# VH-VL binders against Autophagy-related protein 27 (ATG27), part 30

Target 1, 150 residues: Autophagy-related protein 27 (ATG27), of Vanderwaltozyma polyspora (a7tfh9r21to170)
Amino acid sequence: LKCANNRVLRKYHIDKHSAKKSVARDTPPSKTTEKWYVNPCEEHPADDIYDGCDKSDDICGIVMVDLPVFNKDPFVIKRIEATDMASFTATEESNALVLRYTGISWGQNMVAANIRYFCDKNSNEDEITSSIWANNDISIIIKGPSGCKK
Short names: E, the ipSAE of ESMFold2; O, the ipSAE of OpenDDE; V2, 0.75 times the mean of E and O plus 0.25 times the DockQ between their complexes.

## First folded at step 20 (VH-VL; framework fv_navenibart)

Design g6 (from f2 with heavy chain E100T; at its last look DockQ between E and O 0.64; V2 from the best seeds 0.00; counts 0 for: pae O 5.9 > 2)
Fold by ESMFold2, look of step 20:
Structure g6 (fold): chain C 150 residues (1-150), chain A 121 residues (1-121), chain B 107 residues (1-107)
Amino acid sequence: as target 1 above (150 residues)
Amino acid sequence: QVQLVQSGAEVKKPGSSVKVSCKASGYTFTDYWMNWVRQAPGQGLEWIGIIYPGDSDTRYNAKFQGRVTITVDKSTTTAYMELSSLRSEDTAVYFCARLTFEGWTEAFDIWGQGTTVTVSS
Amino acid sequence: DIQMTQSPSSLSASVGDRVTITCKASQSIRSYLNWYQQKPGKAPKFLIYKASSLQSGVPDRFSGSGSGTDFTLTISSLQPEDFATYFCQQYYSYPYTFGQGTKLEIK
């Protein structure tokens, strides 16, 4: 997205940041890793992204499984990428900047994603504080400077 | 109804200036970028510059930098383009055009009727 | 500046014909390309954005394709109202630039 030109997004510091989150847990006989990357604005170059994500992704979600008991390398079981192939709207709610993506292709399904940015003036970087992927719905909460008005 | 209405035709001498107006109606003027584009007789289209009426953020094609000024009057919802030091090659139809930014759409969706500017001695 | 070159500069065709117009960018513009239609004495009319997406109200006989440097506008079955000049325009970077136009005439 060209965020500086969008009438809603240009009011916010969103064009200067990206956010990442990686969570691993034991799920015997496996180990599961969930990775999220959010970088909606073209003005902020995609750098240091996870393997399996593309530099053109606004949102990239990857779930990997490691089965060490079976002598297998980690492999991806879920992957989703929101790009310019999806539909997009930006809105303002109470204290949140909300980015809504719809029509994200995932296999034969369509997925929707809501990303809510909350302002944290005491932080110099965005942090993903919640990420939920349930069926065809994705909800991500980010706290940091991006949710703050210019 | 969304509409852009431009000022009338102008005949100018070389070295003078012209100021073309573009009156917007039927939409929130401060929410959309306004552009100026020209078309010389029998030629293609040439982008001159853009302004965001909400905060007057203005960007110009470097070809015109130093000769062009784009402004807005929010109270009358009118955009202006002034081109100075006119030369015969500035003879063209000058259009204002609204730029829509919806998601990944970035296009001139509404155009004024055009203003003919003729530069001759 | 990114130069946009259209081919052909003009062509003649009959109602019902399939027409293809090509637009080439001097460098990659990804898919940041629009198509416009212009009739004599009128302002351009917006047809296609993002190389291949039709604007609302544009007939589905119009289609666009391409990415990078090479782009194509296709009209699958010409109608009388389609005789006009067609322009491509890149919006990858400032300055916005247009192709020189392709004039589509009645044979």
Scores: ipSAE 0.169, ipTM 0.726, lowest interface PAE 4.8, mean pLDDT 89
Fold by OpenDDE, look of step 20:
Structure g6 (fold): chain C 150 residues (1-150), chain A 121 residues (1-121), chain B 107 residues (1-107)
Amino acid sequence: as target 1 above (150 residues)
Amino acid sequence: QVQLVQSGAEVKKPGSSVKVSCKASGYTFTDYWMNWVRQAPGQGLEWIGIIYPGDSDTRYNAKFQGRVTITVDKSTTTAYMELSSLRSEDTAVYFCARLTFEGWTEAFDIWGQGTTVTVSS
Amino acid sequence: DIQMTQSPSSLSASVGDRVTITCKASQSIRSYLNWYQQKPGKAPKFLIYKASSLQSGVPDRFSGSGSGTDFTLTISSLQPEDFATYFCQQYYSYPYTFGQGTKLEIK
């Protein structure tokens, strides 16, 4: 997505940042790792992304499960990828920049993703503060400079 | 209601300059990118450059870099394209065209009627 | 720059015919392709965006398909008003570039 050419996105610093999140938690008898990569703007190519994600992805979500008892590598149980093939809208809602993706394939399901950017002028990096799955919709909240208007 | 109206035909000598105008109406002028595109006789379309009237952010086709200047007058909601050092190859119909935004869409949805610029000795 | 090549450059057809025009990009442009129709002495008219999405008000006999480098514009049943020149245009990267055009004439 060329953010500079978007009527709404060009007003924000979203073209200068990307967001990543990797959280591991114990899920006995396994360990679950949730990874998120969010980079809607082509102006800011990612230097490093997670295995299984594409640099061209606006959104990449991966859930990996590690079963140490089997002494095998972790395996992916969930993967979502949003690209320009999905429907996209950018809107300003209240105090948030909202990016909505629809028509994202997840196996046999179609899901939507809603990314809400909140401005944090005190941070130089975007932070994914929340990632929630509900009713085939993914809700991602990002706090950082991307949500700030130029 | 939304329309772009361009200035009249121009006849110029080689080496001279031409400035074509494009008056926009029926929409918020500062919210949409404005493009200039030309078409030589019997030829295809060639993108010249783009400007965002809101802040005058401008980008040019490198082919014209240094010879073309795109500007806007927000008070009159008019865009301008000035081409200098004219040569015969610059003979063409020049169009202004608004860029629309809808999701991933970047398209020229509204066009001016065109301005014929003829460069001849 | 991304070169857009249309095929054919011209073709003759009759009312009611099915017509297919192709557009090839010199590199992948994903789905960032538009189609325009131009009649003599007129400005181009916006028809299709994102390779396959029909612009509002455009008859559904027009359709687009393709992604990456190969794209197609199809008119399922030609009408008299469809005889014109058609252009593809990529907006994947600057500079925006157009195909050379396909002139659709009456046979």
Scores: ipSAE 0.019, ipTM 0.678, lowest interface PAE 5.9, mean pLDDT 89
ESMFold2 (binder alone), look of step 20: mean pLDDT 92; pTM 0.936

## First folded at step 21 (VH-VL; framework fv_navenibart)

Design j1 (from g1 with heavy chain E102Q; at its last look DockQ between E and O 0.82; V2 from the best seeds 0.00; counts 0 for: pae E 4.1 > 2)
Fold by ESMFold2, look of step 21:
Structure j1 (fold): chain C 150 residues (1-150), chain A 121 residues (1-121), chain B 107 residues (1-107)
Amino acid sequence: as target 1 above (150 residues)
Amino acid sequence: QVQLVQSGAEVKKPGSSVKVSCKASGYTFTDYWMNWVRQAPGQGLEWIGIIWPGDSDTRYNAKFQGRVTITVDKSTTTAYMELSSLRSEDTAVYFCARLEFQGWTEAFDIWGQGTTVTVSS
Amino acid sequence: DIQMTQSPSSLSASVGDRVTITCKASQSIRSYLNWYQQKPGKAPKFLIYKASSLQSGVPDRFSGSGSGTDFTLTISSLQPEDFATYFCQQYYSYPYTFGQGTKLEIK
């Protein structure tokens, strides 16, 4: 996104940051790892991204499983990438900057994503504090400087 | 009704300058980029530059850098384009155009009627 | 600067004809391409954004396609009001640049 050109996004520090999160869970007989990367603004070049994500992704989500019983390499079971093929809107809620992506292709399905940014003036970095992928809806919460107005 | 109304035609001598105005009405002036585009007789369109009226953030086509100035007056919702050191090659119709920007789309959705500038000796 | 080259520079057609206009970019612009229509003495009119999406109020006989460097505008059944000059325009990077135009004339 050209965030400095957007009438809503240009009000925020969102063009200075990216955020990522990796969570591992035990799901016997397997182990799953969920990775998220959010970098909406082209003004902030992609850096230090997960293997399997593309530099042009605004949002990249990967879920991998490891089956140690089968002694197999981890494999991807879910991959989502929000790119310029999606539709995008930005809005302001009472306490959050909200980015909504729709028309994201996942296999033969279409998914939507809502990214909510909350201001945290005490932090130098954006942190993904919640990431939920339920059916065709993705909800990500980010706290940090990006949610703060300039 | 969203409308952009430009100032009248100008005849100028080489080496002089011209300042074209563009009065916006029917929308929130500070919420949209304003652009200037020109069209020489019988030719295509050439982008000159863009301004964000809210803070005057301005960007120019390098071809015109150094002799073009784009400004706004928020109180009158009017954009201006001034081109200096005029040459015969600057003879053209000059348009102001509003840029609609949403997500991955950008387009000149509303245009002024055009201002003819003729540069001749 | 990204150069936009249109083909043909002009063409003649009859009402009811199918017309195709081509636009080529000097480097990949993904799908960041618009199409405009301009009649003599008037400002351009916005038709198509993001290569293939019709602006509201544009007749569905107009369509756009392409990505990367090669793009087309198609008018499926030409009407009398469609005789005009058509421009492609990239918005991938500054400066915004336009094709030289394709003049569509009545045969």
Scores: ipSAE 0.295, ipTM 0.766, lowest interface PAE 4.1, mean pLDDT 89
Fold by OpenDDE, look of step 21:
Structure j1 (fold): chain C 150 residues (1-150), chain A 121 residues (1-121), chain B 107 residues (1-107)
Amino acid sequence: as target 1 above (150 residues)
Amino acid sequence: QVQLVQSGAEVKKPGSSVKVSCKASGYTFTDYWMNWVRQAPGQGLEWIGIIWPGDSDTRYNAKFQGRVTITVDKSTTTAYMELSSLRSEDTAVYFCARLEFQGWTEAFDIWGQGTTVTVSS
Amino acid sequence: DIQMTQSPSSLSASVGDRVTITCKASQSIRSYLNWYQQKPGKAPKFLIYKASSLQSGVPDRFSGSGSGTDFTLTISSLQPEDFATYFCQQYYSYPYTFGQGTKLEIK
């Protein structure tokens, strides 16, 4: 996404940052790892992304499952990607910048993603504080400089 | 209605400068990129540069870098393109064009009527 | 810069004909391509965006297809008002660049 060309996004520091998250949790009898990469603006080229993601992805979500009982390597069970083939809207709410993607591939399904940016002027990096699935929609919350107006 | 109205035709000598104006109306001037595009006689279209009227953020085609200046007057919702050190090759119809942006889509949806600039000895 | 090459440069056709114009980019531009129509003495008119999406108000006899480097504009059944010059334009990266144009004339 060319953030500078968007009348809403150009007002924020979103063009200078990206966000990553990797969380592992026990899911007996397995272990599940959830990875997220969020980089909406092409003005901020991707530098270090997860395997299986493309540098051109605005959003990349990966769910990996490790089944130690089978003595096998972890494998990817789900992946989502938001590219220029999706639809996009940016809106300003009371205390958040909201990016909405529709038409995102999630296996054989199409889902939507809502990314809510909250400003943290005391941080130099974006932090994904939440990633929740609800009603075939992904809700991602990011706190950091990207949510702050220039 | 949304429209762009440009200044009249210009005849210039080589080495001189020309400044073309583009008056915008019918929309929020500061919410859309404004572009300049030219077309030499019988030729294709050539993008010159772009400006965000809200803060005058500007980008130029490197081909014109150093000779072209794009500016705006927010109070009159008018964009300007000044081209210096004119050459015969600069003879063309010059258009202003608004850029519509929706998601990943960028398009010149509204155009001025064009301004003919003739450079001749 | 990304070069856009249209084919053919000119063609003659009759009312009712199916016409196809191609546009090739020197590198991948994904789907970041527009099509414009221009009549003599007039500014270009916006027709198609994102390679295949029809601008509001444009007749559905116009269609676009393609991605990457190869694109096509198709007029399913030519009408008298369709005789004009057509341009493709990439907005993948600056500077924006146009094809050289395809002049569609009456046979």
Scores: ipSAE 0.633, ipTM 0.868, lowest interface PAE 1.0, mean pLDDT 92
ESMFold2 (binder alone), look of step 21: mean pLDDT 92; pTM 0.936

Design j2 (from g1 with heavy chain E102S; at its last look DockQ between E and O 0.55; V2 from the best seeds 0.00; counts 0 for: pae E 6.3 > 2)
Fold by OpenDDE, look of step 21:
Structure j2 (fold): chain C 150 residues (1-150), chain A 121 residues (1-121), chain B 107 residues (1-107)
Amino acid sequence: as target 1 above (150 residues)
Amino acid sequence: QVQLVQSGAEVKKPGSSVKVSCKASGYTFTDYWMNWVRQAPGQGLEWIGIIWPGDSDTRYNAKFQGRVTITVDKSTTTAYMELSSLRSEDTAVYFCARLEFSGWTEAFDIWGQGTTVTVSS
Amino acid sequence: DIQMTQSPSSLSASVGDRVTITCKASQSIRSYLNWYQQKPGKAPKFLIYKASSLQSGVPDRFSGSGSGTDFTLTISSLQPEDFATYFCQQYYSYPYTFGQGTKLEIK
C-alpha cells in the first residue's frame, strides 16, 4: 500500500515500521512454528523477511512443522499471503487503527485479515501481541508506534 | 455534486509566470489528493504534481521541479498551480484532477474543465 | 520514469465493431493501470482502474485486462458515443505517466 495516499493511514506512523513474530508450540508428536510478517506500507521497504515471503507482501504468515522423530527438516504446511490482489480498508476505531484485508490466499482457501494497531508511545518497535484464527479470518494485534498518530 | 472549476484562459509572454486556480466543491477538500496535469495541443497527457490539501504535502514531476509551485487554500477549497519561466513548450491545456484512493487503486476520478495557457512572443 | 506506449495511435471502426487497444509499460507496473476516455474540448473521463475494474457508471461493453507490462482495453460492441481518444495511465510509481493516446474514429 501507498500509505501516504490513504487519508486514514497517512495520519499514523505506520509508514515507518514493520512487525515480525515467530512463535513455536509443542504439538506432539511435532513442533509447530508460526511466523508472521506485517508491513503494509511501501514507504517502509522490507529489509529482513522470512524465507517464503515476498517483499511485496503486506502480510505473510507461515506455519512450519518439525517432526524430530523422523529426523527430517521442518517443512511449511501453510502460507497466508496478502498482496495487491486483495481488497483493503482502513478505519479508525476507539483507541485502534484497523486494517482489513479480504481475498487473502491461505492454502486453497480465501480468507480475511484484521490487523488492529494500538499505540505505544514508549516503544520504538511494533510488536505482534496476538494472532488468532476465527471463522476463517485471521486477527492480528500489533502494539507499537505504528498505531500512534503523527 | 462533486466538481472542479478552473480559472479562465491565459496568454503569457516567454519568461513570465502563470497561476491557474481550481475551485473544488461537493466533497471534503482535505480528504483527497489534488493533481495537475497538462496537455499540449494534439498531444498526450503529462502529470505535473500532486498535493494533499490537508497539510500541503506536495510532490512534483522532476521535469517541472524548480519552475512549478502547487498550493491550496483550504478556506476556499481552491488549489493553485504556478508555473514560472514560461516557454512556448508550456503552451497547453492545464487540468486539475482529484485522485481517488481505495486500497491499491489510485485514479483521477474528477477533472476540472481545463485552462488554456498560451505562451507566445 | 516509466514509459507507456499505446497501439495503435489511431484506428477507424464502425458501430458494432469489436475494438482492442493495447498499452505497454517499459517495466512491470503490476496491475496499477487506468484507462481514460477523452472527447475533443473535454477533460478525460475515468473508465477503468487496476487494469480490469470498471468504474461505476461505465457501460459493461468496456473491459480491461493485463498485468505486468502488457495491457488491453476492449470495447465489445462500439457505440456512436465511443468515438474518442483513449489513454492508459500508470500509477505504479511517480511520476504518473500516460500513454500517447489512441484516437478511435468512425469509419
Scores: ipSAE 0.548, ipTM 0.853, lowest interface PAE 1.2, mean pLDDT 92
Fold by ESMFold2, look of step 21:
Structure j2 (fold): chain C 150 residues (1-150), chain A 121 residues (1-121), chain B 107 residues (1-107)
Amino acid sequence: as target 1 above (150 residues)
Amino acid sequence: QVQLVQSGAEVKKPGSSVKVSCKASGYTFTDYWMNWVRQAPGQGLEWIGIIWPGDSDTRYNAKFQGRVTITVDKSTTTAYMELSSLRSEDTAVYFCARLEFSGWTEAFDIWGQGTTVTVSS
Amino acid sequence: DIQMTQSPSSLSASVGDRVTITCKASQSIRSYLNWYQQKPGKAPKFLIYKASSLQSGVPDRFSGSGSGTDFTLTISSLQPEDFATYFCQQYYSYPYTFGQGTKLEIK
């Protein structure tokens, strides 16, 4: 019940939504695919999430590289999962609800995630509009109803 | 010093109601959820409901829906639990309890001393 | 509702014994489980959160373990002041539910 009882999150429609996105980048001679799933409140998992992610994940990110010209199998280069083992805080900015996770495992490394929710009153679904790595941090921007106050 | 001090014991007839008070001190009353939990003689603990003192957002155990009302008075930092249509099986010690919720902690860290409510003919 | 079942209902042990109390949930609660100690005529005292994390000021002879549905509270070397009733409580979902308690009596 982290969302229902949290001083900040209880004010927002965040408890009713999850979001996912798959993007591919062409980086010859390779192709890079990123798959993201975000469900901080755990109560409304998506029906169809990517292989390698669990519906119980708060955050799941999988980055794969495919090198077809070298006749090699595709392989995962980044996999992160934030579960109830990661540290979690929620704060407000003027135009965004911000969730920060720390202590996320990536191989033998620890990384952090920042999820920024912006209100979009015109949408009934959350959309991941950005996923950007900076140092050990992943920044994810979500637009939709979850960033809107009750 | 953080403490919760409850009102005194009550003896009630079936069909009446009881209102138990819980005075909070030593912390910011509107920064923590307040809960009510009861314990029948020789039995375990049963959660009744929860309130956010800042805006009176309340939730109840479905077992008590329609018979229980939890309220707060912010000016006196006091929580109340009122149980109506009392039956003999409502005889119990009633506790107020503060919910600590930081990080992944979510637990009743401070309890009142308990209020004995006896329902008898 | 998630039912919490403790065993045993009561237990007698000697000072210095290792004591184990179990708690079983009717469905997975992951690690969202607390342990409390209650002495006669007193309100409960919070001991352990998140199945295994000790609250500040709790002696390290207390430990908790488990995840999913099966959980254990262990007292590694029982002391006279550990005589009490112990109960688990899940906080995975509303309503919060408690085990029925385990009364620990010291010989």
Scores: ipSAE 0.103, ipTM 0.704, lowest interface PAE 6.3, mean pLDDT 86
ESMFold2 (binder alone), look of step 21: mean pLDDT 93; pTM 0.938

Design j3 (from g1 with heavy chain F101H; at its last look DockQ between E and O 0.67; V2 from the best seeds 0.00; counts 0 for: pae O 7.0 > 2)
Fold by OpenDDE, look of step 21:
Structure j3 (fold): chain C 150 residues (1-150), chain A 121 residues (1-121), chain B 107 residues (1-107)
Amino acid sequence: as target 1 above (150 residues)
Amino acid sequence: QVQLVQSGAEVKKPGSSVKVSCKASGYTFTDYWMNWVRQAPGQGLEWIGIIWPGDSDTRYNAKFQGRVTITVDKSTTTAYMELSSLRSEDTAVYFCARLEHEGWTEAFDIWGQGTTVTVSS
Amino acid sequence: DIQMTQSPSSLSASVGDRVTITCKASQSIRSYLNWYQQKPGKAPKFLIYKASSLQSGVPDRFSGSGSGTDFTLTISSLQPEDFATYFCQQYYSYPYTFGQGTKLEIK
């Protein structure tokens, strides 16, 4: 999507950046890796994306589980993909730019995603600081230049 | 009611310039992109350029870059399209059109009535 | 630039007929396609957005489908007021581009 054409998004530097996060943690007896890719704007094509994600995805979330006790390769247990087919709204709330996606496939369920951008003028990169599930919705917080007004 | 009212027909010589106006009313002028589109006789539609009236952010079809200037007057809620170095091929009906936004959707939802520009020797 | 090609360029039909118009993009435009109706001496009228969403006030005999490169506008049962020229338009990227148009005439 062309963010420059959106009445709200055009005011922000979101068209110049994307965000990625990969976090691994021990989840005995397994190890869980959570990966997120967020790139809502067509103006900033993705160069490197995670395996299993599509470059056309505005949002891609992957949860992988590694079970060392079975001596098998890690496998994907959950995937979120938000494309241009998802419903979308962009709003300004307090000190955050908020993007809301609905109709996102999550296994056999449909979920919503709320992405909250906070401005950090001292950073050249967007950082996903939080990804939380609540009430069948995913909440993602991003801190970086994308949340800053032009 | 929301409407766009354009200036009257123009007859121009090759090499001259034309400036067409588009008066907007019935909505917040600075909250919508304004576009210019033309249509040669019996032909399809050709997008010329777009402007955000709030800050005059403008983008042009590269085909017209260097010859076209799109501007706005916020005080009169009027958009302008000036085309220079006119050629016979520039003979067309010129439309202004508002771009509606909702989520990821875009569309030319409101159009002016059109302005006929004839370029002839 | 993305080229939009409509087919057919013209067709004749009768009131009550089912009519299908096709629009093909030179590259994928996802679902970022609109349809417009234009009558002689008038500006185009907005009908369908995002390939398949009907604009408010447009009769439900109009429908759109498709994604990627191939799109279709369908009129399930032609009415007298539907005879006009129809245009597809992509807004995937600048410059915006239109199909060459399909003139729907009365048989």
Scores: ipSAE 0.018, ipTM 0.650, lowest interface PAE 7.0, mean pLDDT 89
Fold by ESMFold2, look of step 21:
Structure j3 (fold): chain C 150 residues (1-150), chain A 121 residues (1-121), chain B 107 residues (1-107)
Amino acid sequence: as target 1 above (150 residues)
Amino acid sequence: QVQLVQSGAEVKKPGSSVKVSCKASGYTFTDYWMNWVRQAPGQGLEWIGIIWPGDSDTRYNAKFQGRVTITVDKSTTTAYMELSSLRSEDTAVYFCARLEHEGWTEAFDIWGQGTTVTVSS
Amino acid sequence: DIQMTQSPSSLSASVGDRVTITCKASQSIRSYLNWYQQKPGKAPKFLIYKASSLQSGVPDRFSGSGSGTDFTLTISSLQPEDFATYFCQQYYSYPYTFGQGTKLEIK
């Protein structure tokens, strides 16, 4: 996204940050790892991205399963990438900057993602505090400087 | 509903300046980029520059930088383009155009009627 | 600057014909390509954004395709009101640049 050109996004510090989160869960006999990367603005070059994500992704979500008991290598069971192939809108809720991506392909389904940014003036970087994949909708909450107006 | 109405035709001498106006109506002036584009007779379109009316953030085609000034008056919802040191090759129709920007799309969705500027030798 | 080259420069066709117009960029612009229609003495009219998406109110006989450097505008069945000049325009980077135009005339 050219965030400095967008009528909503240009009011925010969003063009200077990205956010990452990795969560591991024990799901015997397997182990499940969920990784998220959010970098919506082209003005902020992609770096330190997870293996399996592309540097052109605005959003990358990867869920991997490891079955060590069955001597199987880890494999990806879910991969979502929001790029310029998706549709995008930005809106302002009363206390959040909301980015909505639609038309994200995942198998036979189209998935939507809602990224809600809340301002945290005391933080130097964005933190993903919630990530939920429910059916065809993804909800991610980010707290940090990106949600603060310039 | 949404309209861009430009000032009338101008005939100018080489070396002089021209200032074209573009009155916007029917939409929130400070929510859209305003552009200037020109078209020489029988030729294609050439982008001159862009301004964000809210804070006057302005970007120019390097070809015109140093000779062009794009400004706005928010109280009259009017954009201006001034081109100095005019030459015969500046003879063209000058358009203002609103840029609609949504996600990864940017397009000139509303155009003014055009202002003919003739630079006579 | 990114050069946009259209082909052909002019084209004669009859009502009902299928017409294709091509546009080639001097470097990849991904899908950041628009199409405009311009009739004599008028400002351009916006038709297609992001290479293939039709603007609201534009007839569905118009379609666009392509990505990277090669793009096509197609009119599936020409109508009398479609005779005009068509321009592609890239918005990948400043300065925004236009193709030189393709004039579509009645045969």
Scores: ipSAE 0.402, ipTM 0.793, lowest interface PAE 3.2, mean pLDDT 90
ESMFold2 (binder alone), look of step 21: mean pLDDT 92; pTM 0.935

